# Ledger of designs, part 8: VH-VL binders against LON peptidase N-terminal domain and RING finger protein 1 (LONRF1)

Target 1, 211 residues: LON peptidase N-terminal domain and RING finger protein 1 (LONRF1), of Homo sapiens (Human) (q17rb8r558to768)
Amino acid sequence: TAELSHLTKNVPIFVCTMAYPTVPCPLHVFEPRYRLMIRRSIQTGTKQFGMCVSDTQNSFADYGCMLQIRNVHFLPDGRSVVDTVGGKRFRVLKRGMKDGYCTADIEYLEDVKVENEDEIKNLRELHDLVYSQACSWFQNLRDRFRSQILQHFGSMPEREENLQAAPNGPAWCWWLLAVLPVDPRYQLSVLSMKSLKERLTKIQHILTYFS

## First folded at step 1 (VH-VL)

Design z04 (framework fv_zigakibart)
Fold by ESMFold2-Fast, scan of step 1:
Structure z04 (fold): chain C 211 residues (1-211), chain A 121 residues (1-121), chain B 107 residues (1-107)
Amino acid sequence: as target 1 above (211 residues)
Amino acid sequence: QVQLVQSGAEVKKPGASVKVSCKASGYTFTSYYMHWVRQAPGQGLEWMGYINPSGGSTKYNEKFKGKATMTSDTSASTAYMELSSLRSDDTAVYYCARDSYTDYEGYFDYWGQGTTVTVSS
Amino acid sequence: DIVMTQSPSTLSASVGDRVTITCKASQSISSWVAWYQQKPGKAPKLLISKASSLESGVPSRFSGSGSGTEFTLTISSLQPDDFATYFCQQYNSYPYTFGQGTKLEIK
């Protein structure tokens, strides 16, 4: 809802791993602080929290992604198994703390829309080229790695007709970034981009290293 | 082919420090977290922590905070683990091990050959 | 910390035998278990991840199963090369923890 889209202040932050728009992020939550955070997110009806990688001891990265809770199982041993999916990307403006877990004031990121018809045509051509390269990379993986990826992330999303329909661009870009064996530094760089053209170009560069 | 080659065996006195190296080859060093695991006589394998070689960020097992220091040299494709204030119960084989994928974190597909550290009077 | 308990601590078997090693977690860890083989004087070698996913290059006689708190590693037809110590590892929760090992030795 519109109310949920305005959640930008004192957002609870799970400091753990990279998360990406539209990509599933299953979590095993055992720490009391995060179990409390998850429970609160459910009880308040937001069913969302932020996810950031750690930067150093007791701090976290300047960019992250909101996670939407799809399903949760509170286990008798005190653990929670939480199925989430990535939502909006954000930039951290201010850091805080609440009952042992991190919080942040955030600013949501959206791709800058390309409006020129020739530029849209060039963007589509770049997109189709990079998608083809991604498919080739995935198909050339040994069966063990391909099976592991399918098990953890599911299949690669289909191409979208309108590349600019979603604020974060095509879903397959994020799926690919999640499965590529690259350093979180490169992943954060791509996550922070507001240009689909720049993101596709960077992804293409990364794929070339694994050719 | 992926290889992790560690420095040679060390014999130290209690109170000394030791620094173990792990030289990586056959892959992009900055693309994978490097973990450190030790194996003491009479105990099983014990996870010490990891370092992300691209940014140098680290995560330590609480037991080793203030005791172990992990660093890396990107230009040399080498990870280091320094253990300070050595005691007899630090006698172990120390392994470096590559995370299977940086975003999967937790199991180790390639291991160094191990460095034996003996702490004795 | 999650405690991983392996049984048996020592297992004696003959070439051609079917052997099973069990690993129990003190808390539910879903499927987040890996299995390693270690020979004397050598580093551990990854055999299985996510409880049942066989690593490339590992012989098909090795298999893993289980979820929650109980996991098993099975060798369907033991070969001379398989006499080693086997370790389970959970990677559900920090700190990552290993079982104490199961030594597989010749009967």
Scores: ipSAE 0.000, ipTM 0.416, lowest interface PAE 18.4, mean pLDDT 86

Design z05 (framework fv_zigakibart)
Fold by ESMFold2-Fast, scan of step 1:
Structure z05 (fold): chain C 211 residues (1-211), chain A 124 residues (1-124), chain B 107 residues (1-107)
Amino acid sequence: as target 1 above (211 residues)
Amino acid sequence: QVQLVQSGAEVKKPGASVKVSCKASGYTFTSYYMHWVRQAPGQGLEWMGYINPSGGSTKYNEKFKGKATMTSDTSASTAYMELSSLRSDDTAVYYCAREVDTAMEYYYYGMDVWGQGTTVTVSS
Amino acid sequence: DIVMTQSPSTLSASVGDRVTITCKASQSISSWVAWYQQKPGKAPKLLISKASSLESGVPSRFSGSGSGTEFTLTISSLQPDDFATYFCQQYNSYPYTFGQGTKLEIK
């Protein structure tokens, strides 16, 4: 019996889009294989599955994010509307298949904590600077674009008092990455990072490009 | 059928004001931003600004700030652009134009439906 | 303000020709460019948005390309209906600005 936090072998994988910790990921599922996958997740009580983008050489990417099922509506025409939110990030160790859908053996990712006082001060300064740049970028968008983003992704998360309290770092970083129109290669690179400093630096470079 | 119908041509003296109307039909007026663009005789297009008919918020080209005033009447599905203190170089065709529906994932837009234009002539 | 410069200002061509119009931005604008066609006495018509996305109902002979500071509008096989003035527009930054226009005339 695997505990939810130890579910690392034969994890069902939905190959579709990028997913990020804490970020909503609503899904419309019509393929029979994925309807079966979702139903199994609910019936077994795990209520989670992995999400990865496709990859031409390996079927799907080496990194992904777990999605936690919050609500499901099974429609009479066979479609399912699945309300999910991003959970833990993972690295793919082995790929498999089960009843038409992909599976993987995975390793969960967590940020490496910074413990040096000077490095923590520098991290806070970088965080505050990049957060300010993100807020400026978002507020300078036209009202129509902001409204559409708010409707789909919700509001930008506020700054967190402890930058290292969450294993994936501040929620606003993932919200911003979901919203920015960047190449999937950059998104995967950021998702795979175990350093908050590296992630903030990369996000800053992206924001500068769009400024 | 989506249409924008503008008010007729105007001839004004220097120092006067003019108010151009743009009546929308065939779509939900409050769901699309409305832009104003002018074109002087034989010249290119110049963006003046936009109004969000839902709530009435506006964005002006700094060149027209304090000179142009954009308003809307949601009950009449009509947008207005008033130009004050007219000078000879305000002689132009004034267009209203609706913003395209924006797919958030693509972050693209343009102006897909245009009014026929209102000619404003400023002469003594 | 971002300045949009079109080349050429006037272009003479024959039916069936391949025509290319260039638009250059004074600073990087990513892909935030639209192209419009204007016939004499008419309002502009949207052809292309986001540099390369063809508007519904626009003939497939029209295409757009480019990113950053240089953009092109191409008509692969010119038709009589295509003789018009063409404008590029950037919408990366306020105020939105248009190119000066390219007049496409019969040769």
Scores: ipSAE 0.000, ipTM 0.457, lowest interface PAE 11.8, mean pLDDT 86

Design z06 (framework fv_zigakibart)
Fold by ESMFold2-Fast, scan of step 1:
Parts: sequence; structure tokens; C-alpha cells
Structure z06 (fold): chain C 211 residues (1-211), chain A 123 residues (1-123), chain B 107 residues (1-107)
Amino acid sequence: as target 1 above (211 residues)
Amino acid sequence: QVQLVQSGAEVKKPGASVKVSCKASGYTFTSYYMHWVRQAPGQGLEWMGYINPSGGSTKYNEKFKGKATMTSDTSASTAYMELSSLRSDDTAVYYCARSEYDFWSGPDAFDIWGQGTTVTVSS
Amino acid sequence: DIVMTQSPSTLSASVGDRVTITCKASQSISSWVAWYQQKPGKAPKLLISKASSLESGVPSRFSGSGSGTEFTLTISSLQPDDFATYFCQQYNSYPYTFGQGTKLEIK
């Protein structure tokens, strides 16, 4: 963690697709502006940039996810292959531009911790139920779809012992949201949630509709 | 609902310039690349380049560098392609076409096309 | 530049026939091939993307296959509306390139 203002101010934004905490996000970068953005992120030592989907009113959405650069390969044909993984979620406070790419001032999102013992027990029960439904959904997919998912997202993460240890909640929730065949606007709505209970409830509803 | 509407046919003299417009509607203009493709009479399709309206970055087919200039107006949701120093072999139908960006693959196939603009260059 | 070669240049067929059009790339393009249909005086229409992905609204009689350097478009049971020119396009490497086109004519 550095004390640099660029971590929350004038953060470079790749306007493309949804990204989620802990989920791998390999990028094939063709655009000169984004190659410059990635190069700068590496050279400054930040090794991070924001990812947002486009928006009809504001050029890109009010919520997104930081991507952490793990590796970069420059190909002879001018492409860059960038191995990234999703980090913290954010809310956009102010939009800007720098050298052809978008920037934003942002506020990071964290799930609100549940402190009541009875509510924690109910959250655990909901979590375990929804996780089982997700496993059943994935195992019942046709081979074509499962192969596609495994190639692009890897295997479904295992359950975590402490549901509230991570600021963004369990990793499997985000993996599942990335693979479920739902409208990106709905995915964006779920990404913006600060309640693990609300997120699990919405995921459960989606799984029921696709079962 | 998603539609690209291009400007009307043009007849030009050699040495003139022409600017073709492509107005987008029914989608977020800045979320898609806009490509330009030409087709000479009785010939195949030739990719000229693209513009990303979300910053104005362009990629040209080397053959058209210095000949074609692509621009866009995000407030009007309109892309433009200007050809300079027209020659008879620039006579063609010019199409604009939209592509999505895929996370792992870059620009996708051209799913929506304009109706085409016929440019005729004759002395 | 990647050269896309279509075969045949012209194909004559009857309604109800199964027809195939092939497209060869001068170097590997993985699965980054699209197929377009063009009728006289009209803009091309996307049929298939990523070699085998059927575009929404396109009849199921159209299918695509192939990877690497050899790709095929198949129409399982030719209909009157299918007589048109078909183009393949690679979008793996810049500049994007199209095949020469295959004109499908009434026998």
C-alpha cells in the first residue's frame, strides 16, 4: 500500500468490461492509449488501474473494480497480453482524461460487517445454501460451457472459513457473478452492493431463475 | 433499434476531398469501435481503420495513412471519415461498421453496418 | 498482411442443397474469423463470429467451423433468400483482411 494520491485521485480507467475482486482478468490490449496506461502503471510501481463498463450518460459507469497487473507479454504483432486480477471495488466521484484515456477520482467500497451473532449465523446459513446451489448449477452445465468457463476464469473458488475476513466478501461470489449469463447492468448493480447478505440473496435469485 | 445512418452519395473531381458521416443511435456511442470499410465496384471489402470514440484514438490500415482521416463527435454520436486528394481509384462504396470490445480478444466482428455512401470520382 | 483465400469464387446450387464455402488464412488466426452475407446494393450482414458463434437473428441453417488456418461456412438447406455473396474476415491481426468473396448463384 503506498501513500500516493494517484491511488484515489486521477486513477487511470480502462473502459471496457466488468471486473470483480479476486477474479482473473487477462487482457489482450490493442489500443495505443491503453498500452501507454499499462506501461505507466508498471513504471510507477503502482501496477494497478481501474476497469469500468461504458455508460450512456457519463462515458463510463459509476462503479468499477481495480485490476492488479501480475504479468505483461509484448507480442511481435503489436498486441500486449496483460495478466491481471481484480482488486478493490470503487465508486467514481469525478471523471477526467489524460493522454487519450479516461481517469477518475474514486472512493473504495468495502462490505459493511455484520456484528450481531444471530445475523452472522443466518448469513453463514444463507452462504452455505447459495454455495451449494452454485456448485450444482456449474456441475450441471453442458461440457461446452464448462470448458469455456474453465479456460477464461479458472475453477470455482472453495468456501472461505471467515465470510467477513475480506473487505469484498467470499471470492466464489465474484467468480460466479463473472460466469453467470446475466445483463451487465445487473452485474454492475451487484458489484455496487455493500451488503454480503444482499449480494448472496441476489445471487440465489439468479441461480433459481437459471435452474 | 441500434442503427448507423450515413450521409448521401457524393460525386467529386480528382484532387478534391470528401467527408462521409456516420450517425449512431440506439446504443452508447463511446463503448464501441467504429470501423471504416470500402468496396470498389465489383471488388471485395477493404478495411481502412477504426476510431475509438471514447478518446479519439485511431488505427489505420497502412495503405490509408495520409489519405484517410477518421474523427468523431461524441456529443452528436457521429463518426467521420475524410479522404483527401481523390483519384479515380477511390471510387467505391464506403461503409461504417460497429464492433464491440471483448475482454480477452480486442475488437470483435462488425455486428452493425451503415447503409453505405457511394463516392464517385470522375474527371 | 494475412491473406484470406475463399473457395470457390462462384458456386451454383439449388434450393434445399447443402453448400459449403471455405476460407484459408496465410498464417494461423486461431478462431478470429467472421462470415458476412452481402446482397446486391446492400451492406454486409454479420452471420458468424469467432469462427462458429451464430449471430442473433441468423437462421440456424448457417453454421461455421474451423480453427488455425482453415475455416468453413455451411448452409445446411439452401433457401431462396440465401443467394448472395459471402465474405470471410480475419480480425486476429492488423490490418483486418477479407476474403475475395464467394458468389452463391441459382443453378
Scores: ipSAE 0.000, ipTM 0.435, lowest interface PAE 16.4, mean pLDDT 87

Design z07 (framework fv_zigakibart)
Fold by ESMFold2-Fast, scan of step 1:
Structure z07 (fold): chain C 211 residues (1-211), chain A 119 residues (1-119), chain B 107 residues (1-107)
Amino acid sequence: as target 1 above (211 residues)
Amino acid sequence: QVQLVQSGAEVKKPGASVKVSCKASGYTFTDYYMHWVRQAPGQGLEWMGYINPNSGGTKYNEKFKGKATMTSDTSASTAYMELSSLRSDDTAVYYCARTKYGSYSFDYWGQGTTVTVSS
Amino acid sequence: DIVMTQSPSTLSASVGDRVTITCKASQDISSYVAWYQQKPGKAPKLLISDASSLESGVPSRFSGSGSGTEFTLTISSLQPDDFATYFCQQYDSYSLTFGQGTKLEIK
């Protein structure tokens, strides 16, 4: 958005793991460069930084997700405990460096709204089908695995009344992507999508593989 | 084509340590968990644990906690399993095995490394 | 730990026979069972996953069935290269556990 244009250039990037809109991403940070990055985010009042997985060609991937700092505690032994939650997705336009950590110029991603009545109807039908399939997959997991998911990620979000109300689509899609045991390349592919229909279709294919 | 190639046979004395390697090729090493399974002569298969090469995270069978150490080198696409304080009952063939996508069964196995513990 | 018990421990059969190996879990494991074939001096080979899903390249004479606590591996018409030891494995929960094995021998 225009109001956040100042957060599109020289954005600090934590190179570590996948992050998704609305999904908690708790971090235990030891490296001095990242402690500095987090302190700066707090001191400037932005309380945000980018999260990208590593990439063998470019140091980090072309797509990532902003993390909003909810709470932070800097321990005397040099560790930091940072409670974050995923925000907006982004595409990397230009890579840089600052005081040992990566930075990027970025472009925020938003889902393209579907306006055609027939397409909206089909999207709702696909959504309902995939949501049902996701619920079935999760409930059919063995108790041990299900308990671990609940402890780390919480319960699967409920269906939203309006599928296109949020710019990133329904929260349950991102929760599911975080818990599915899939290749990071598939996760990154889904994160980069600007079509809810494409995202639901890809999730459905993944769920069918695990069925 | 997917291959897991393990280091050669080893003969060790009681109390020594042994480190077995497993070099992966034909797939993205960090995309699959690598498990270790041993088989004593004339006995069945015993799961030891796994390493997630993407994170370095490990999970051990309780029996092997404090005895086995699993590590990986992502640049070399190689997993390692080190067994310390060797006893005669550690004599076995040690296998690395890749978890099959979506089922947690093992679709590819190394050829096995024979470890003999004798004086 | 989930205990996997195979029966029989040893099975004698002739080429062309239909043979069945049974695996029993100490608790409900749904369909999270794999079957392996192991020949002397070789690593195990995955035959079946998810109780009944045949692995690519495995002959169609092999089939698996069962759910819950009882599972079977069937070979519809034994071939000479089928004489081996067979293991079941559960992956419902960690620690992963195997059956004790069934040795298929020439009658």
Scores: ipSAE 0.000, ipTM 0.420, lowest interface PAE 18.1, mean pLDDT 87

Design z08 (framework fv_zigakibart)
Fold by ESMFold2-Fast, scan of step 1:
Structure z08 (fold): chain C 211 residues (1-211), chain A 122 residues (1-122), chain B 107 residues (1-107)
Amino acid sequence: as target 1 above (211 residues)
Amino acid sequence: QVQLVQSGAEVKKPGASVKVSCKASGYTFTDYYMHWVRQAPGQGLEWMGYINPNSGGTKYNEKFKGKATMTSDTSASTAYMELSSLRSDDTAVYYCARGGEDILTGYYMDVWGQGTTVTVSS
Amino acid sequence: DIVMTQSPSTLSASVGDRVTITCKASQDISSYVAWYQQKPGKAPKLLISDASSLESGVPSRFSGSGSGTEFTLTISSLQPDDFATYFCQQYDSYSLTFGQGTKLEIK
């Protein structure tokens, strides 16, 4: 019975940066506590841990995203290079500690599904409008900044035919949120949303600000 | 140092239009949002909208769409709010107020003009 | 629109008192709340942003707290200069909305 198999209880938390569903999050790990955490994650077979930004003076944010370990390189000097990808979002219920790293009891978030046909049509229209605004914003960036984004995050994901197929909504929304030059407080607010319509509306407002 | 100076009081007849000005000084005019807020006699504060002087982009409270028009003149560091088809219930003090430089700080208002009283009477 | 409801609408207090004003949002607005002070015949003055961040030049007796849907403005030791109307404002949504105001008056 693996301690780290408790996917909602005593989940190990890496307190560092924002993470988003489907978005790559490469990590260079130097601290012994986090090397231990990652090693345990691999050995127990969970291959996951939570990622939260720091909050207030000595805590971490109430919302975060699970990171799925794709590959790990352990270097002889004690460093680790960890390739991860964002998974499920979560809300923090209780905070704890284990062997020097933070832990949390969590509940997973997923978008509330819209089932009314008229609302689905309106959602698709909003989605298409905001996606076009996002494409325009990205194409109008200076070449150097656009190149940096492409190298780090890859290309903007294409539109999905079924907007509600994934529990976190379309991947391009999260890619965009990762690259937009906005305060982590706003990013955290968007991460916490359970409504795709609300998320698209907030993204639209951000894009309008930069117009 | 940072200051917003508004135009003087106006008395208008129903159906007329009024244009209030707000001259900014002591900061880079194009770096900050400019909001407009009104307050009817004895009432609370009502947000009308904002303009981004850098882009000319505007956001209006739905109640004021088609009634208020916000513009800015970057060479004069002056924002304008024009209110058309005036009614008696448009009688209020109209304030311009500066937002912050970004999306998180842009929507609260750290510096306010002194206010312009607009009275609509026959 | 997000509705901001303040309580009480009127508060009577004496110099030296600790006073508390509450603001409730109709939905979760995280910490996107500002507090303003308005004296008769004057423009509002920003006191607090981000629910708890004290504006430069505002006396330390003013403090803000809260998150989600309930927010509080506290004056730890009321001074004569503090008798004014106080407004909360949400900025989670671009349809910016204010509370109706709390008038702080002499007991």
Scores: ipSAE 0.000, ipTM 0.447, lowest interface PAE 14.7, mean pLDDT 87

Design z09 (framework fv_zigakibart)
Fold by ESMFold2-Fast, scan of step 1:
Structure z09 (fold): chain C 211 residues (1-211), chain A 122 residues (1-122), chain B 107 residues (1-107)
Amino acid sequence: as target 1 above (211 residues)
Amino acid sequence: QVQLVQSGAEVKKPGASVKVSCKASGYTFTSYYMHWVRQAPGQGLEWMGYINPSGGSTKYNEKFKGKATMTSDTSASTAYMELSSLRSDDTAVYYCARDEYSSGWYGEIDYWGQGTTVTVSS
Amino acid sequence: DIVMTQSPSTLSASVGDRVTITCKASQSISSWVAWYQQKPGKAPKLLISKASSLESGVPSRFSGSGSGTEFTLTISSLQPDDFATYFCQQYNSYPYTFGQGTKLEIK
């Protein structure tokens, strides 16, 4: 749509933290430039902005995730409480500025679908194995850490019947990546992947390290 | 007609090995996983693992790693499960069973073999 | 491993009775539970998949319900052919695990 085309050029970028598809990302915003950015996103009807981590070489990273605004409270003390959820992933094509905040021209990322029947079956096998490892890791966490994760991120999403129904793959992968204590560089590398098989393989290696 | 036909009953001594076969017919053998499930006398069902006939990849229940070996022969449409170092508590009926794939993303076991009784006694 | 706790272990009933069997998972398994019927000397037969999906050829008196951690198999009006052992199974994650079984006996 025309509105979707608008969301690929001069997209406002909040430079702060990692964000992932389907994962809640609550924000407490104080900076006037970001309050303005969020207000504009609401007023234009897009109700979305990009989220990227900072980068020492290019101001912010080459990959990020769109955040969809679910609810906003503008507080009298200058804070904004913004309830968001991760949407589409993107690659940065061009960087810019607008009224003190960063902008970017972006290209949305989608997983490359596996079409071969035997490859789909093997993908299911890998998925089920890694999902079982994830469930085991989470259930073996000390009760206090499990409770903290449940409060902030909610329960681990259940496995999906169709692994390729969503453009970003299964929700539980992103939930897990958000809760695993890994360096943002590794998180960013996983976010940038267009292969569900590659992403599951990387997650498996991370889980093995922490198990 | 989908049919899974297993080899006949076996009586083995402790320490021996046994190899159970499961011949599939009535469907494309490589398009479905083959699971192995055992049932000791008067006990419940215990999942042992599965084999993907399309490449020979396997997933074992940890309890059976190093004890059970699953293989398949695609030219014969036959799956095999070998148990080594048999003990009296391996006495059970061993079932092969396929999981459904073609109509969706299933993991339930839809067709079962008739079972192979393995008795381990001295 | 996910533990499936099935109850009761034995159930005595008469033809025409409504029978309910319960299965509880040690952690959430969404709807990834199947129910099997096993008659003496025979292999198990799949009755219900994905908690409530009745398999082709299975009589409509059988039904399944539940999600998360608690699941139920119901036989609305028991027939002579229904006296058997029933098992629940989770297939949410590996290893697959079964309930211990419920033996349905003639009262």
Scores: ipSAE 0.000, ipTM 0.492, lowest interface PAE 14.3, mean pLDDT 87

Design z10 (framework fv_zigakibart)
Fold by ESMFold2-Fast, scan of step 1:
Structure z10 (fold): chain C 211 residues (1-211), chain A 121 residues (1-121), chain B 107 residues (1-107)
Amino acid sequence: as target 1 above (211 residues)
Amino acid sequence: QVQLVQSGAEVKKPGASVKVSCKASGYTFTSYYMHWVRQAPGQGLEWMGYINPSGGSTKYNEKFKGKATMTSDTSASTAYMELSSLRSDDTAVYYCARYDEGSYLDAFDIWGQGTTVTVSS
Amino acid sequence: DIVMTQSPSTLSASVGDRVTITCKASQSISSWVAWYQQKPGKAPKLLISKASSLESGVPSRFSGSGSGTEFTLTISSLQPDDFATYFCQQYNSYPYTFGQGTKLEIK
């Protein structure tokens, strides 16, 4: 649609933290520029904006994730509490500014679908192995940190029957990446991948480091 | 400056009780759990338990249940550890140490100087 | 209880040497290991937490590595101030347990 096609040009960017497809991202917004950005997003009906982590050379990173606004509470003390969830991933093509906040022209990312039957079988085997490792890592966390993760991010998503049904791959991969204490460089690397096999392999390496 | 200052050395007879204090300064006392660790002469470290000064909840190593009692006084920013029915093998240096249970990276970053407890007949 | 086994119990070295101390857990503790330095008559001092996270103010010659059941503390260029006893500690599960210590002595 016209609304959706418009969402690739002059997209408002909240420069703050990593965001991932399907993962909740609750925000406490204090700055007037971002309160204005959120308000405009709601009033125009798009109810979306981009989220990118800060970058020392380019103001913000070359990759990010769209956040979909689920709920907003405007508080009397000037704060806004914004309940969002991650949507589509994107690559930044051009940077700009509007009324004090950053904007970007973007290109949405989707995983490249594997068509070969043997490769699909191997992908399922890798997926099941890595999912098992992720479950073991999470269950072996100290009770307090497991509780904090559940409170902030919710429960780990279940395995999906069709690994390639979603354009961003299985939801549990993104939930896991959000909770793992890894360097932002690795998080951006994984977010930018268009290969589910490459993403699962990288996640496996990260899990091995933390287990 | 963040500091934990403990009470002075004690010499006790078997069967007696001893109460060690640990006074905190330079940080919000209720924001960190206070743990107790002992070290017998020439030996390693042994974890005894903790107290959460916010609300007074405690957790003990099974070895010290019924033996050690941990308390705190929030107004004085002081934690206490009392040992009852002292035996000669309770002779050790007793340390308090703070820990942020909410931080998954932290360990015991600040320690008291230690209190030597000697149990002899 | 999780048993922490340190090796060696005593290590003799010279200033400028690279030394490594190993700590083994009886079961997987992920990366929930801390390393402490203790000098005679003093309380332990935190050096490393979460297996490899260097504590603020600790010299960069100290580093930690490992995960699961095997962990190492490395001092890359030993200084006179480094001769002390070193302890590993797991804080993955209660009761928290310590290794028996490694005494680093002048050769």
Scores: ipSAE 0.000, ipTM 0.425, lowest interface PAE 15.5, mean pLDDT 86

Design z11 (framework fv_zigakibart)
Fold by ESMFold2-Fast, scan of step 1:
Structure z11 (fold): chain C 211 residues (1-211), chain A 124 residues (1-124), chain B 107 residues (1-107)
Amino acid sequence: as target 1 above (211 residues)
Amino acid sequence: QVQLVQSGAEVKKPGASVKVSCKASGYTFTSYYMHWVRQAPGQGLEWMGYINPSGGSTKYNEKFKGKATMTSDTSASTAYMELSSLRSDDTAVYYCARELGYDSTEYPYYFDYWGQGTTVTVSS
Amino acid sequence: DIVMTQSPSTLSASVGDRVTITCKASQSISSWVAWYQQKPGKAPKLLISKASSLESGVPSRFSGSGSGTEFTLTISSLQPDDFATYFCQQYNSYPYTFGQGTKLEIK
């Protein structure tokens, strides 16, 4: 359809925070422009919009993540809580504007598949090592911080048998990136990566730093 | 895997300019800062500056401000360093090196991969 | 600028020896020190980061220690491949600065 054919063109962009594949992103919507944007997404049936963090160079970031609308809760004071979950990652190709909110033409990102058997084995070894480090880091957090993470993001996803089954790699990597106490600039760097090995290596560095 | 391949040796006369390239492969070019470090014959290493390929922002060692210009081409995954008004004391091997993470007082990082170096000789 | 002073400038040793190279910063740099190995005609190679973190693939005979202003690189049992020049680098603040290097020579 026309709607589906335009999924990469004039995509509405919510400029606010980092979002990641498979990770919940609850939003408090009160601004008229964003209320209109959300309403349009629901009415057109796409129930999706892009999320980008703001950029210090008077624009929004070159990379972001699509958010899928799961539910909308209306508050008595006119505000809305929009339950979303991260979907596909994207690169911004062209910026625009519509009725006060930003839009973009985008290109979706997918991890490059590793096909060599020895490289796949090395990737699995790196993955298992980093996953163990992540589990140790999380279990050794102060109780208050751990409780806050569990309330907002849920528990760490389980390891996946096939590391390359999902186009964005294992879900636990994105959950971890969302909860690590690092600057959005660093998180944006990881979000833009097309290599699972590179992403695991960078996550490992941060875990080692905080361990 | 990760590889940084630099352009070949250059011989220049005093007053000329030279542009050294560093082609990255095996990783997401825009996710790492690219630094330039030089080494005069028989001497130690001297940091020149960096470029963030995501957006093109640069930071120079004060000594190289107005003399070195760093640029990048994201479509080619290539970083460039141009040195102007060459003098004999600019004779050195010029290295590109990548830095993990972001430029932050809280989270400084080191150079995990280096290019093979480009020898620039300035002679009259 | 933070000045990094390495000692000794030249070190003569035999295979099997334990060798130590020292690096001193002109002001406190916490643990933000990296150590690089450079062989003639080659680019530097990262050995150690954050003063004591061994880079993947680097032999366990290499170790680093220190914090604040004094740092050391130790090779517990010197091998033929270890004869090279070693540099420390601070990455606590810009401009990044390196030690002048320690040339490890065979006796």
Scores: ipSAE 0.000, ipTM 0.449, lowest interface PAE 14.5, mean pLDDT 86

